Miniprotein binders against Protein Hikeshi (HIKESHI). Designs and how they scored, part 12

Target 1, 195 residues: Protein Hikeshi (HIKESHI), of Homo sapiens (Human) (q53ft3)
Amino acid sequence: MFGCLVAGRLVQTAAQQVAEDKFVFDLPDYESINHVVVFMLGTIPFPEGMGGSVYFSYPDSNGMPVWQLLGFVTNGKPSAIFKISGLKSGEGSQHPFGAMNIVRTPSVAQIGISVELLDSMAQQTPVGNAAVSSVDSFTQFTQKMLDNFYNFASSFAVSQAQMTPSPSEMFIPANVVLKWYENFQRRLAQNPLFW
Below, E stands for the ipSAE of ESMFold2; O stands for the ipSAE of OpenDDE; V2 stands for 0.75 times the mean of E and O plus 0.25 times the DockQ between their complexes.

## First folded at step 6 (miniprotein)

Design x1 (at its last look DockQ between E and O 0.25; V2 from the best seeds 0.00; counts 0 for: pae E 7.8 > 1.5, pTM E .725 < .8, other shape alone 2.837 > 2.5, SAP 77.907 > 70)
Fold by ESMFold2, look of step 14:
Structure x1 (fold): chain B 195 residues (1-195), chain A 93 residues (1-93)
Amino acid sequence: as target 1 above (195 residues)
Amino acid sequence: SKIEVTIRIEEDGKKYEFTFEIESPEEIEKILLEIKFFLREHGAKELTVRVEAESPEDAELFARLIRWIFLLLGFKEIEVTYEGDKIEITGEL
């Protein structure tokens, strides 16, 4: 009925059905996962008036499961992407050997989907940063893009006599926009958060 | 305006299609940026964004913005289709 997709991994479509209305996917090595996609396979819709509540579970430092509501999928919204990197286990203060402790942590978490009445789902509140809404605003992205272009183009600034009446006017080679685009695209492909 | 995003990928010989609806136009860049992580890591084949704008003029503005974002994400064969106040932008990776 459901699928689960994690960046860089094979899509999972064989959920473990742990109850008539509950389905689970395992997420090994969950510390390396930033986003998950939960979707309906399209072969079996929810019954009318029903939908799916999507949960994320990870083992805490004691090995006990901690479940958090990520959000919902419905017949009208059959897939969703969730950010889980901010939901991973944290023990507060770090000490000089924190990286060694992280390596010792079991790496299996779970995505759980519970089929529920839509009005029951309306009474629930997902954890604050689970939905895909933690990205920078249009203004921030646009400003960073403009700043990057200005800095790149300025590094190629030249002066030359102009065919217009302002011979001291500075010139930028015609291909600067294309070169900027290619460089910016390459950097984004390597590190989408480089800005 | 109403925005719908569709991602198409192929894994294990099976094609998958994911469709999300975005209620607020101001979230377009935020959500497409997050989806960029997904596209980079999965080798996504196609991204489609559909917008139902309040006017044909607004549709044109959204088309320009979203096409620019597709270019920044490195998509090829970017096609924009208009139907009144509706637009569809499709790009292939």
Scores: ipSAE 0.013, ipTM 0.397, lowest interface PAE 7.8, mean pLDDT 65
Fold by ESMFold2-Fast, scan of step 6:
Structure x1 (fold): chain B 195 residues (1-195), chain A 93 residues (1-93)
Amino acid sequence: as target 1 above (195 residues)
Amino acid sequence: SKIEVTIRIEEDGKKYEFTFEIESPEEIEKILLEIKFFLREHGAKELTVRVEAESPEDAELFARLIRWIFLLLGFKEIEVTYEGDKIEITGEL
């Protein structure tokens, strides 16, 4: 019913069914994982009124699983990308002597999917920063992009044009748009934070 | 308005497709940037964004902005299709 994808690894489509409503994928070497994609295969939909709650589990310093709610998949939203980098560091806050524990901890994390009622899922709160998103302003990005374009283009403007009836008309060379695009793309590729 | 992003990857001759919804337009630039890096790590090269706006005019504005973001992020072979208030933009890395 479900698939799981990790960067640089083969796609997993054979979840282990551990209960009638629970499925698990194993993630070996979880320390190297930054993103996980969970998706429905599309062959078998959820029953009406049901969806899937997606959990991430890693072993704590005592070898006990720590389950965190990442988000949800439903018939209407059958795929989700989760950022799990940073979630694995949480045990340091609750276990000040964690480094002193000698118990061998497995290096395998798990993705768990629990089939639940949509009404129940609506009342749950996923861990912060798990879903691939940002609260940064699209408007601010657009304004910065437009400011960059205007400043770049105006540097090429001609303040007097012989063919214009108005003596104060300004003209921008045709290639300025191409130069703006190339400049902006180059700068963004070198440093995504420049804007 | 609804904005959907579809990622397509291919491994061992099999193709996989993942679709998710962006709830806030203010997040689209950061989401597309993260997706670009994610696609590079997976070797996937195709991204499709679908927009269902409140009007054809709004859809066209979203399409123009998303196309510009695709260009800024280095996507190539950008294709745009229009159907009333629905827009689909596809690009390759």
Scores: ipSAE 0.000, ipTM 0.199, lowest interface PAE 13.8, mean pLDDT 63
Fold by OpenDDE base, look of step 14:
Structure x1 (fold): chain B 195 residues (1-195), chain A 93 residues (1-93)
Amino acid sequence: as target 1 above (195 residues)
Amino acid sequence: SKIEVTIRIEEDGKKYEFTFEIESPEEIEKILLEIKFFLREHGAKELTVRVEAESPEDAELFARLIRWIFLLLGFKEIEVTYEGDKIEITGEL
């Protein structure tokens, strides 16, 4: 029913079913993981009116599981990506997985998927840094990205007198890049979510 | 606007295709970087990003930005298609 994907690792398609409505993937060496993709395999849809609440669990310093709600997958949104790198120091939340007697090795985290009513899911609040960015964070990121682009492009800037003839290469005037940058910044300032 | 990433992979004779919305725009570059690593490790090479912008003008801006990210990440044969306020960017590693 579910797949789990970590960059540089094999796709996991065999979730451990711990209950009729609960599935778990193990994530070894979780400390090296930044993002996790959870997706439906397309073989079995959620029942009507149901979806999946996606949780992350990692061991604390005492080896006790810390659970956090990452977000959701549904028939309408069958795939989701979650940032987990910043959660490894977060506070635990309520979760439906109870005291799983899963012998956890200290380096193994878990992704838990709980099949729940969509209405119930709507009442839950995922951890903010996992899936949803604040407008401010988004703006800061976009600005950093733009600055990175501008700095990178500018590092290749040469005057016409400094150009070595390269007939096979296309050249873009630096002012075009600047104009694009300025236009993008203007749009971003007007609405950080203009896209 | 809506930013979607589509990944196509083949592993152990099975084909997987999944599309997800980037809900954390502050991590777009990092996400795409991780996807690049994923694609490389799985022998897949194609990445597609789709954007539904609020306007054709914004779509063009997005196209330029995302194309740049693709270039930075080392993608080649980058193709950009436009349909009004929608764009699709495909690249290969």
Scores: ipSAE 0.043, ipTM 0.557, lowest interface PAE 2.4, mean pLDDT 77
ESMFold2 (binder alone), look of step 14: mean pLDDT 74; pTM 0.693

Design x2 (at its last look DockQ between E and O 0.41; V2 from the best seeds 0.00; counts 0 for: pae E 8.4 > 1.5, pTM E .702 < .8, SAP 81.759 > 70)
Fold by OpenDDE base, look of step 14:
Structure x2 (fold): chain B 195 residues (1-195), chain A 93 residues (1-93)
Amino acid sequence: as target 1 above (195 residues)
Amino acid sequence: SKIEVTIRIEEDGKKYEFTFEIESPEEIEKILYEIKYFLKEHGAKELTVRVEAESPEDARLFALLIRWIFLMLGFREIEVTYEGDKIEITGEL
C-alpha cells in the first residue's frame, strides 16, 4: 500500500503492518537523512473518507521513541515529502502507535502511517518544520534564488562592441533579465504566495 | 497554484512514479539536491517539475527560476513546455 523513499537508499515497499490501520518503515542511520518521501503504491487506495497520517519516530537520548506528526497522504495527494533532519530535537506529540516495541537501536528511526478519517486528520497539526513554510522563509529562499540567477546571468553580460559573431547562438538583452527580476521582486513583495 | 515534482524511478524491474507538491519553498533546492542524489544512485534519469501559476506571466517567471535551479544542480534540460499558466520542465542527469 505504501512506499518510503530516502535518497541514496533502496525504495521501501514492504511496510511492517503493526495493526489493521497502521504501517511502519524502519529508517536505519536516520541521522544522515534529511528528507523522506512517503507515497502510495497505487495498488490499494484509501477507503472512502480516509487518508494516512504520517508520523516520524526517533529515539531520544534515553532510547525512548519521540513521535511527531509530519503530515498526510491521501488518495488526492498520494505522495508527500518531509524534512526530518530538523526534527531530531523536537518535542514529542500524541501518536496512535502506542507503546510499540520499537527496536531500541539508537540509530534507527521509523516512519509510521496511520489510516484515519479525513475529518480527524483535518484537526491535527503537523510539526512546524514539516508544515508549509513561513512567508518569511519562503521570501528569503526566493530572494536567494533570484539573486543567484541575476548574478549568474549578469556575469555573461557583454556590450555590443564586445560581441563576437556567433550565428548559432541566441542572445538576450540584459535589460530583459533585469525586467524579469524586477517583476518577480514586485510580485513577491506584494504577495509571497502569489502563485 | 502549485509546484509539483514528479520522479520516475525503476527499482528491481518495477517502475515507480510519484508526484508531490512542494509545500516548503525554502527547501526546494535541498529537496531537488536529494532527489538528484537518489537519481544518481539508482540510475534514474528524469525529473519533472510542473508549475501551475496564477497567470502565464507568473508561469514564465517560475520557469526561469526552476530552470536556474536545474542548472545549479547540474540537471540537463530535455524539455520545457508552456501551456498558459502551466509549465513543465523536465531534466536529466
Scores: ipSAE 0.016, ipTM 0.239, lowest interface PAE 6.8, mean pLDDT 75
Fold by ESMFold2-Fast, scan of step 6:
Structure x2 (fold): chain B 195 residues (1-195), chain A 93 residues (1-93)
Amino acid sequence: as target 1 above (195 residues)
Amino acid sequence: SKIEVTIRIEEDGKKYEFTFEIESPEEIEKILYEIKYFLKEHGAKELTVRVEAESPEDARLFALLIRWIFLMLGFREIEVTYEGDKIEITGEL
C-alpha cells in the first residue's frame, strides 16, 4: 500500500503490517535524516471516507519510543513530505502505536501509518504545525533567497562578448538583476505576503 | 501561493510518480537539495516544480527564484512554462 522515501536511500515499499489498520517503516541511522516522503503506491486506494495518519517515532535517550503526528495521506493527496530533523528531542503526541512498540533498537526510528476516518483526522494537529508564524518564516526565507540569488547571479556574470549560444537557457543582464533585487526588497518590505 | 513538486523515479523495474505540496516555503531550497541526491541515486534525472501564485507578475518572480535554485543545484535543460498566475518548471541532471 505505501512507500517511504528518504533522500539518498533506497525506496522502501514493504511496510511491516502490525495490525489490520497499522503499518510501520524502519528508519535506521535516523540522525542523518532531515526529510521523509510517505506515499501511496497507487494500486490499492483507501476505502471511502478513510485516510492515513502518518506518525514518526524515535528512541529517546533511554531508548523509549516517542511518537509524534506528522500529517496525513489520502486518496486526494497520496504523498506528503515531512521534516523530521527538528523532532528528535520532542515530546510524544496522541497516537495509536503505544502498545506495539515495547522493544526498540537505539539507532532506529520509525514511520507509522494508521488508517483512520477522514473526519477523525481533520480534528488532529500535526506536530510540525509550529508556534512560529509561516508569514515570518516565509519573509526570512525570501530575504535569504534574494541575497543568495543576487550573489549567485553576480558570480556568474560575463560580458556580452563572452556569452555563448544556449537556446534552451535564459540570460539576464547584471544590471537587470540588481534592479530586480532592489524592487523585490521594496515590495517584500511593504507586504511580506505579496507572493 | 501554492508550490508542488513532482518526482518520477524508477526502482527495480517499477515506476513511481508522486506529487507533494511544500507547506513551508522557507524549506524549498533544502527540500530540492535532498531530492537532487535522491534523483542521482535512483537514476531519475528530471524534476518538475509547479507554482500557483497570487498574480502573473508574482509567478514570474517565483520562476526566477526556482530557476536559480535549479541552476545552483546543477540542473540543466531548464524549461519554464507560464499560464497566467501558474508556472511549471522542469530541469534535468
Scores: ipSAE 0.000, ipTM 0.295, lowest interface PAE 11.0, mean pLDDT 67
Fold by ESMFold2, look of step 14:
Structure x2 (fold): chain B 195 residues (1-195), chain A 93 residues (1-93)
Amino acid sequence: as target 1 above (195 residues)
Amino acid sequence: SKIEVTIRIEEDGKKYEFTFEIESPEEIEKILYEIKYFLKEHGAKELTVRVEAESPEDARLFALLIRWIFLMLGFREIEVTYEGDKIEITGEL
């Protein structure tokens, strides 16, 4: 019903079904993983009125499982990417897997998917910043992207005295990039659709 | 604004397509960087980013910025399609 993808690894499509409504994927060497994609295979949709709550579990310093709600997948949102790089020292959260003893090694984490009523899922709060629809304004989004562009382009700047002729290479004077960046910021600030 | 990303992966002769929403637009460069690894490691064909902005002017700003991110990350054959307040940007590795 579900798949799990981590960069640099084979796609997992055979979840361990630990209950009628609960599925688990193992994540070996989880400490090197930053993001996990969870998706529905498309063969069996959720029943009407139901969806999937997605959890991340890792062993604490004593080897005990710590479960954290990452978010959700539904028929309307059948794929999701979750950041787990910041969760490996957090507190556990309320979860439906606590009565299940799953044998684990110290370096193996798990992704758990619990099929639940959509109304029940609406009462759950994912850990970290994923729990709130924190869609920043278009202005904040654009500002961060512009800062990134300016910093990146500026790393290629050379002075006139440092230039060596290269017939096939094009150069951008640093002041042109800066002037463009400042002009774009001014335009962004003058667009009232950016808050 | 609504930012959706679609990746296409081929693994063991089977093709997968995933679509998900970016919840934090300030993270878009980092997320696209991680997705670049997915595409390279899994033999994927292309990455598509779709934005539904609040106006056609905002959509053009998004297209410009996301196109630059694609260029900075090394995507090739970048194509941008405009439809009013919606854009679609596709790049290949």
Scores: ipSAE 0.013, ipTM 0.471, lowest interface PAE 8.4, mean pLDDT 70
ESMFold2 (binder alone), look of step 14: mean pLDDT 76; pTM 0.724

Design x3 (at its last look DockQ between E and O 0.05; V2 from the best seeds 0.00; counts 0 for: pae O 10.5 > 1.5, pTM E .716 < .8, other shape alone 3.046 > 2.5, placed apart)
Fold by ESMFold2, look of step 14:
Structure x3 (fold): chain B 195 residues (1-195), chain A 93 residues (1-93)
Amino acid sequence: as target 1 above (195 residues)
Amino acid sequence: SKIEVTIRIEEDGKKYEFTFEIESPEEIEKILAEIKWFLREHGAKELTVRVEAESPKDAEAFAMLIKWIFIFLGFKEIEVTYEGDKIEITGEL
């Protein structure tokens, strides 16, 4: 069977089996949860040619479930981390859990795992918010760093009138790169989010 | 190439080890950034990445890339070991 881990909480290992091929974990106080880890317990693999589709469900304003596909767990990828922040007001998607008799409360969401054929899983598209936000943070840092470096270095550029004939080339002193690097490192040490 | 990430967490006196496989090299940065978030939330301090590359040259390229990612994510005491076309990179938060 499966396990479910939320940062700062005890690991859940007792999934509710709601069908022969479907398993559910409850997530109390789901509004405070940003990430969820889903993993396979024990040594029993999925049957050959099968894997697990992982869904996130939360109750809407009427208490009805809204299900969203997060991604997959397979014999080749037996653990996965999903971001669920930003999904708590999203639009529902097609899912295999709609006919299940599941007891719910207004503050409890669910993680559902459905055992399916790998070919069927390959035709499904997970919700984009579940996977992309951490990459965006690294990309944003890198972009700001590149912009900062370019602006600093370009302020020391020499014109072609100050060089021997190489009229299309601009130059910067070699120590400008070192000064920029040292200054940037110091600022990051003081406040990693200064940029 | 086969790329595996291993996390070790201790909760309520029990130890757990999670291994994630990354199918595409371009996803390494994304996955490691998300893993850093989980490590911080759980107080776990060790992350290990193992790569089985297609050549020793590719293994060196992966080692440099992943080491840079560890540095940008704030990991410390980064150690890299090589065994032919295989690498192991370990870091602490």
Scores: ipSAE 0.012, ipTM 0.368, lowest interface PAE 8.9, mean pLDDT 68
Fold by ESMFold2-Fast, scan of step 6:
Structure x3 (fold): chain B 195 residues (1-195), chain A 93 residues (1-93)
Amino acid sequence: as target 1 above (195 residues)
Amino acid sequence: SKIEVTIRIEEDGKKYEFTFEIESPEEIEKILAEIKWFLREHGAKELTVRVEAESPKDAEAFAMLIKWIFIFLGFKEIEVTYEGDKIEITGEL
């Protein structure tokens, strides 16, 4: 029914069925994993009105499993990418002495898929920043960069069209792009939080 | 308008295709930037974005936007294919 992909590893297509409506993939060495893709193989669809809730499990400091809802897959959205780096144990230790008190737990996490009613899924809230659309520093930078480019280039193109009364195709001069780039770099140097 | 992002990878002689639906055109910049990092980590070489709009003119507008996003994210050999109100943009990383 399902596949699971981790960057740099072979695709897993054989989930362990642990109940009539529950499937699990093992993720060894999960501390090295940043992204996980969960997808339907396309051979067997969900029953009408049903979908899959995708969970991530890791061992806590006591070795007990902690399940967190990452998101959903459905017949209409059969694939999903999740960023799990922020959900790992021991990342960004708040105390420097925390590293001196190590607990030996297996480095094996799990992806769980629970077949549930679509109505039930709609009432659930996935953990923050797990979905691929979560905004990070690079994404914010790219969005602001593109906004600046389009606004600057479009404005110049209109002005150029007013000066050149040609019904032919509009062209943007290369120096317009260069001026935008220089302006953007200057703004970043003055305020790195601009982006 | 319907926007789909399709990631194609090839491992151990098998090809896998993952398709994501973008609900809002405004989110495409966020999603493509995040996916770029995932693709680099996975060693994927190609990204395809498919758009099905309400009109050919709307499809062309979205194609232009996506093409510029590909350029600024560092994709190479960007190709655009048109078929009425449907477009496909492919780029290499």
Scores: ipSAE 0.000, ipTM 0.244, lowest interface PAE 14.4, mean pLDDT 62
Fold by OpenDDE base, look of step 14:
Structure x3 (fold): chain B 195 residues (1-195), chain A 93 residues (1-93)
Amino acid sequence: as target 1 above (195 residues)
Amino acid sequence: SKIEVTIRIEEDGKKYEFTFEIESPEEIEKILAEIKWFLREHGAKELTVRVEAESPKDAEAFAMLIKWIFIFLGFKEIEVTYEGDKIEITGEL
């Protein structure tokens, strides 16, 4: 039902269902994470009149979870980007995950999604600055991912003369990656949600 | 659960199809290898990956991984279709 994406990491699509209406993703090494994308996979919509409240949990100095409401996902807004880097010193809020005995390691944070009534969600106040609500912020996030990919790919670039024979490996011309990058940038500029 | 992955390529009226199995969505290397093969042997063409699994959750998870791979590889016009327990991801390179 849900996916979780951190830049530079593999997408997570296997949320731990901890209750009928509650899903959790683990975020190892959360201190290095600036932004998290939570999205619906598109296979199962929210029931009519329902959406998802997205929470972030990090361990405090005692290893106890501190939960904060980041924002929401809905059928109408099936994805959202959240900035979590600045939340590490925040106060905990009321959350639906309090009764869960989730084994945590000190370096692992969690994203929790609670399926709730839209009317109830409207009464909740996300923590400030967590929701990256602007199209620009989404574009920036995507741009960073693209840049990361491009930089990664480019780091392996060698001239034909510099190539060491490796029959077991496939090589892609750098210009192909660049062309792809440019095309993706163009599409992103036209519609940040084209994917 | 066991995941059946079918890759379909249509080129100049010829259809190529091959099917393989993975035990979990984490075996992404298998699909990557096939996509690499596709990219090597075929130019800018339409690629369809069909995912079927005993577990709908596994199929869904893997389909989403495939979608993201398509995005990162620069496929265009990515479409995801659902036909019962089968999920198809189509894109153009």
Scores: ipSAE 0.007, ipTM 0.167, lowest interface PAE 10.5, mean pLDDT 73
ESMFold2 (binder alone), look of step 14: mean pLDDT 72; pTM 0.671

Design x4 (at its last look DockQ between E and O 0.05; V2 from the best seeds 0.00; counts 0 for: pae E 9.5 > 1.5, pTM E .718 < .8, other shape alone 2.882 > 2.5, SAP 78.96 > 70, placed apart)
Fold by OpenDDE base, look of step 14:
Structure x4 (fold): chain B 195 residues (1-195), chain A 93 residues (1-93)
Amino acid sequence: as target 1 above (195 residues)
Amino acid sequence: SKIEVTIRIEEDGKKYEFTFEIESPEEIEKILKEIFKFLREHGAKELTVRVEAESPEDAKLFAFLIRWIFMLLGFKEIEVTYEGDKIEITGEL
């Protein structure tokens, strides 16, 4: 039903269902995370009149979970980008996830999605600055994703002299990735929402 | 069961196609690698990726992931079409 994406990491499509209406993604090494994307996979929509409240949980200095409401996803808004880097020192809020026996790995945070009535969601107030509402923030996120991809692809770049004969492997010329990167940068600069 | 993936480029009346198999959506990196390979060999104005998934639900997941790849790769005019458990994603560079 849900996916979770962190720049530079594999997409997570298998949420842990902790209740009928509650889903959780683990975020290892959360301290290095600036933004997280939560999205619907499009396989199962929210029931009519329902949406998802998205929460972030991180361990405090005592290893106790601190939960914060980031924002919402709905059938009409099936994806959202959240900035979590600035929340790691925030105060906890009420959350529907109760005392989950979260395996307290100190470096692991969680994204929790609670399926709730839209009317109830409207009564909730997300933490300030969590939702990426600015074009600039979105652009920065996209840029980081792009950079991560570029770095990933470039990590496979080898000179011909370094190429060991591996008939089963295909090599991508670095110039192809670079040209693509440059083209993407140009389009992003022209319209950050070109997609 | 294996998921069949087809990459197709059509330019100036020439069609190039490459078909391969993946075992799960977790092998999305394989799709990415093959796209890069294909682009290197043929260039592309228009790239189409077809996926024959095991279910409509899986098809939607692949559509999302491949669309994301297309966006990352700088494709424009990305179109996604569904036909049951089959998807087709087309974009332009």
Scores: ipSAE 0.008, ipTM 0.236, lowest interface PAE 9.4, mean pLDDT 77
Fold by ESMFold2-Fast, scan of step 6:
Structure x4 (fold): chain B 195 residues (1-195), chain A 93 residues (1-93)
Amino acid sequence: as target 1 above (195 residues)
Amino acid sequence: SKIEVTIRIEEDGKKYEFTFEIESPEEIEKILKEIFKFLREHGAKELTVRVEAESPEDAKLFAFLIRWIFMLLGFKEIEVTYEGDKIEITGEL
């Protein structure tokens, strides 16, 4: 039903269903994550009057999850971008995952999605440090990622062509993707509004 | 470069095709919105991107970039065909 995207990582489309109305994605090495995108795959819409409350969880010093409400996704706003880099301080919000407080592996965080009534969601307050963006912002984020990769790859190709004295059939090296991801993440960490 | 995006939907045994032509980079946002709409609202399961690049090297770069976008969109089967400076990439959900 849902997808989860982190810059520099493979997209996750197979959420773990932990209850009829609750889904989670695992985020390993969460200390390096600044932004998370949560979106609906579009194959199954929410039932009428329902939406998804999006939560972020990380393990505390005792290995117990600390849940924080980030925001919402709905049929009308099926994707959202959340900033989580400032949310690892240990303050939790009220959450529907209380009965599922199982000790987690250290360094693994989770995104939780709870299918809830729209009227109930409207009465909840997300944590103040989370930035929520519409599907239009997700499109803009994707476009900026594509532009950044294209510009990086084009610049690399020009430099290589200038250093080669004979005509060359150039290929994109496997590690150029890794270098692009590292560059993108570094710039995002330095200026979160870059994207 | 010329970029063409074809979205294929199969409903009740009938196949429908919607094709968009991208003439400028500023149209990418509009086309991405339409792609997401077809995937979300119409259950589209196949997406084909055709690119006529400036060179075979550019075609390979576009092929890599488009395959990466398909992975971001959750497509499982990705087929790529090359014809010099032209490529066709098809993804299936």
Scores: ipSAE 0.006, ipTM 0.148, lowest interface PAE 10.2, mean pLDDT 62
Fold by ESMFold2, look of step 14:
Structure x4 (fold): chain B 195 residues (1-195), chain A 93 residues (1-93)
Amino acid sequence: as target 1 above (195 residues)
Amino acid sequence: SKIEVTIRIEEDGKKYEFTFEIESPEEIEKILKEIFKFLREHGAKELTVRVEAESPEDAKLFAFLIRWIFMLLGFKEIEVTYEGDKIEITGEL
């Protein structure tokens, strides 16, 4: 009924069903995972009036699972992406998995999905980030996006020794991206709305 | 702003199409890089990004940056559709 996609890994579609309404995916090497996608396979919708609460768990220092609500999937929003990089040392939240025997490998995190009434899900608050002011948020967001774009483009840089010959393809020298980044950053600092 | 990503994959004869929202704009580069790794491994056909920005000016910024990411990833047939503060960018492998 459900799938799980971890960035850089194969799609998982074989959840452990730990109850009629509870499903779990194992996340080995969870310390390297920053984002996870949870989705409905699309073959079996939720019953009318129901949806899925999505939780992340990791073992604490005593080996006990700490569960945190990430968010929801529903017939109207059948896929969701969650950031878990900041949750691996957080405080747990109220959750429906604590009354079950769930077999897990030590040091392996899990994604849990609990099928629940939409009204019950509406009463739950996912773990989230604090909002920042709109003016500072826009400038900060724009600067971070430009920094991330430059780093992203640079991550694909290859030396001439690493290049595969491809005469029909066009290439852009890496320093062009750097020059563009420096000019745009300077202009943004002078006038955040210049574009 | 609202940023939605759609990917299309085929695995063991099954076809999947996922649409999900990026909740943190600062993570766009990181998420797209991981999606690129996945697409290269699985031979996915299309990547679509939809943005509903706060203004048409913000939409232009998103369109510019996301189009550059598509070009650097090596997508072909890049199409951009504009509607005020909304954009859709689609690329094929």
Scores: ipSAE 0.006, ipTM 0.349, lowest interface PAE 9.5, mean pLDDT 71
ESMFold2 (binder alone), look of step 14: mean pLDDT 72; pTM 0.672

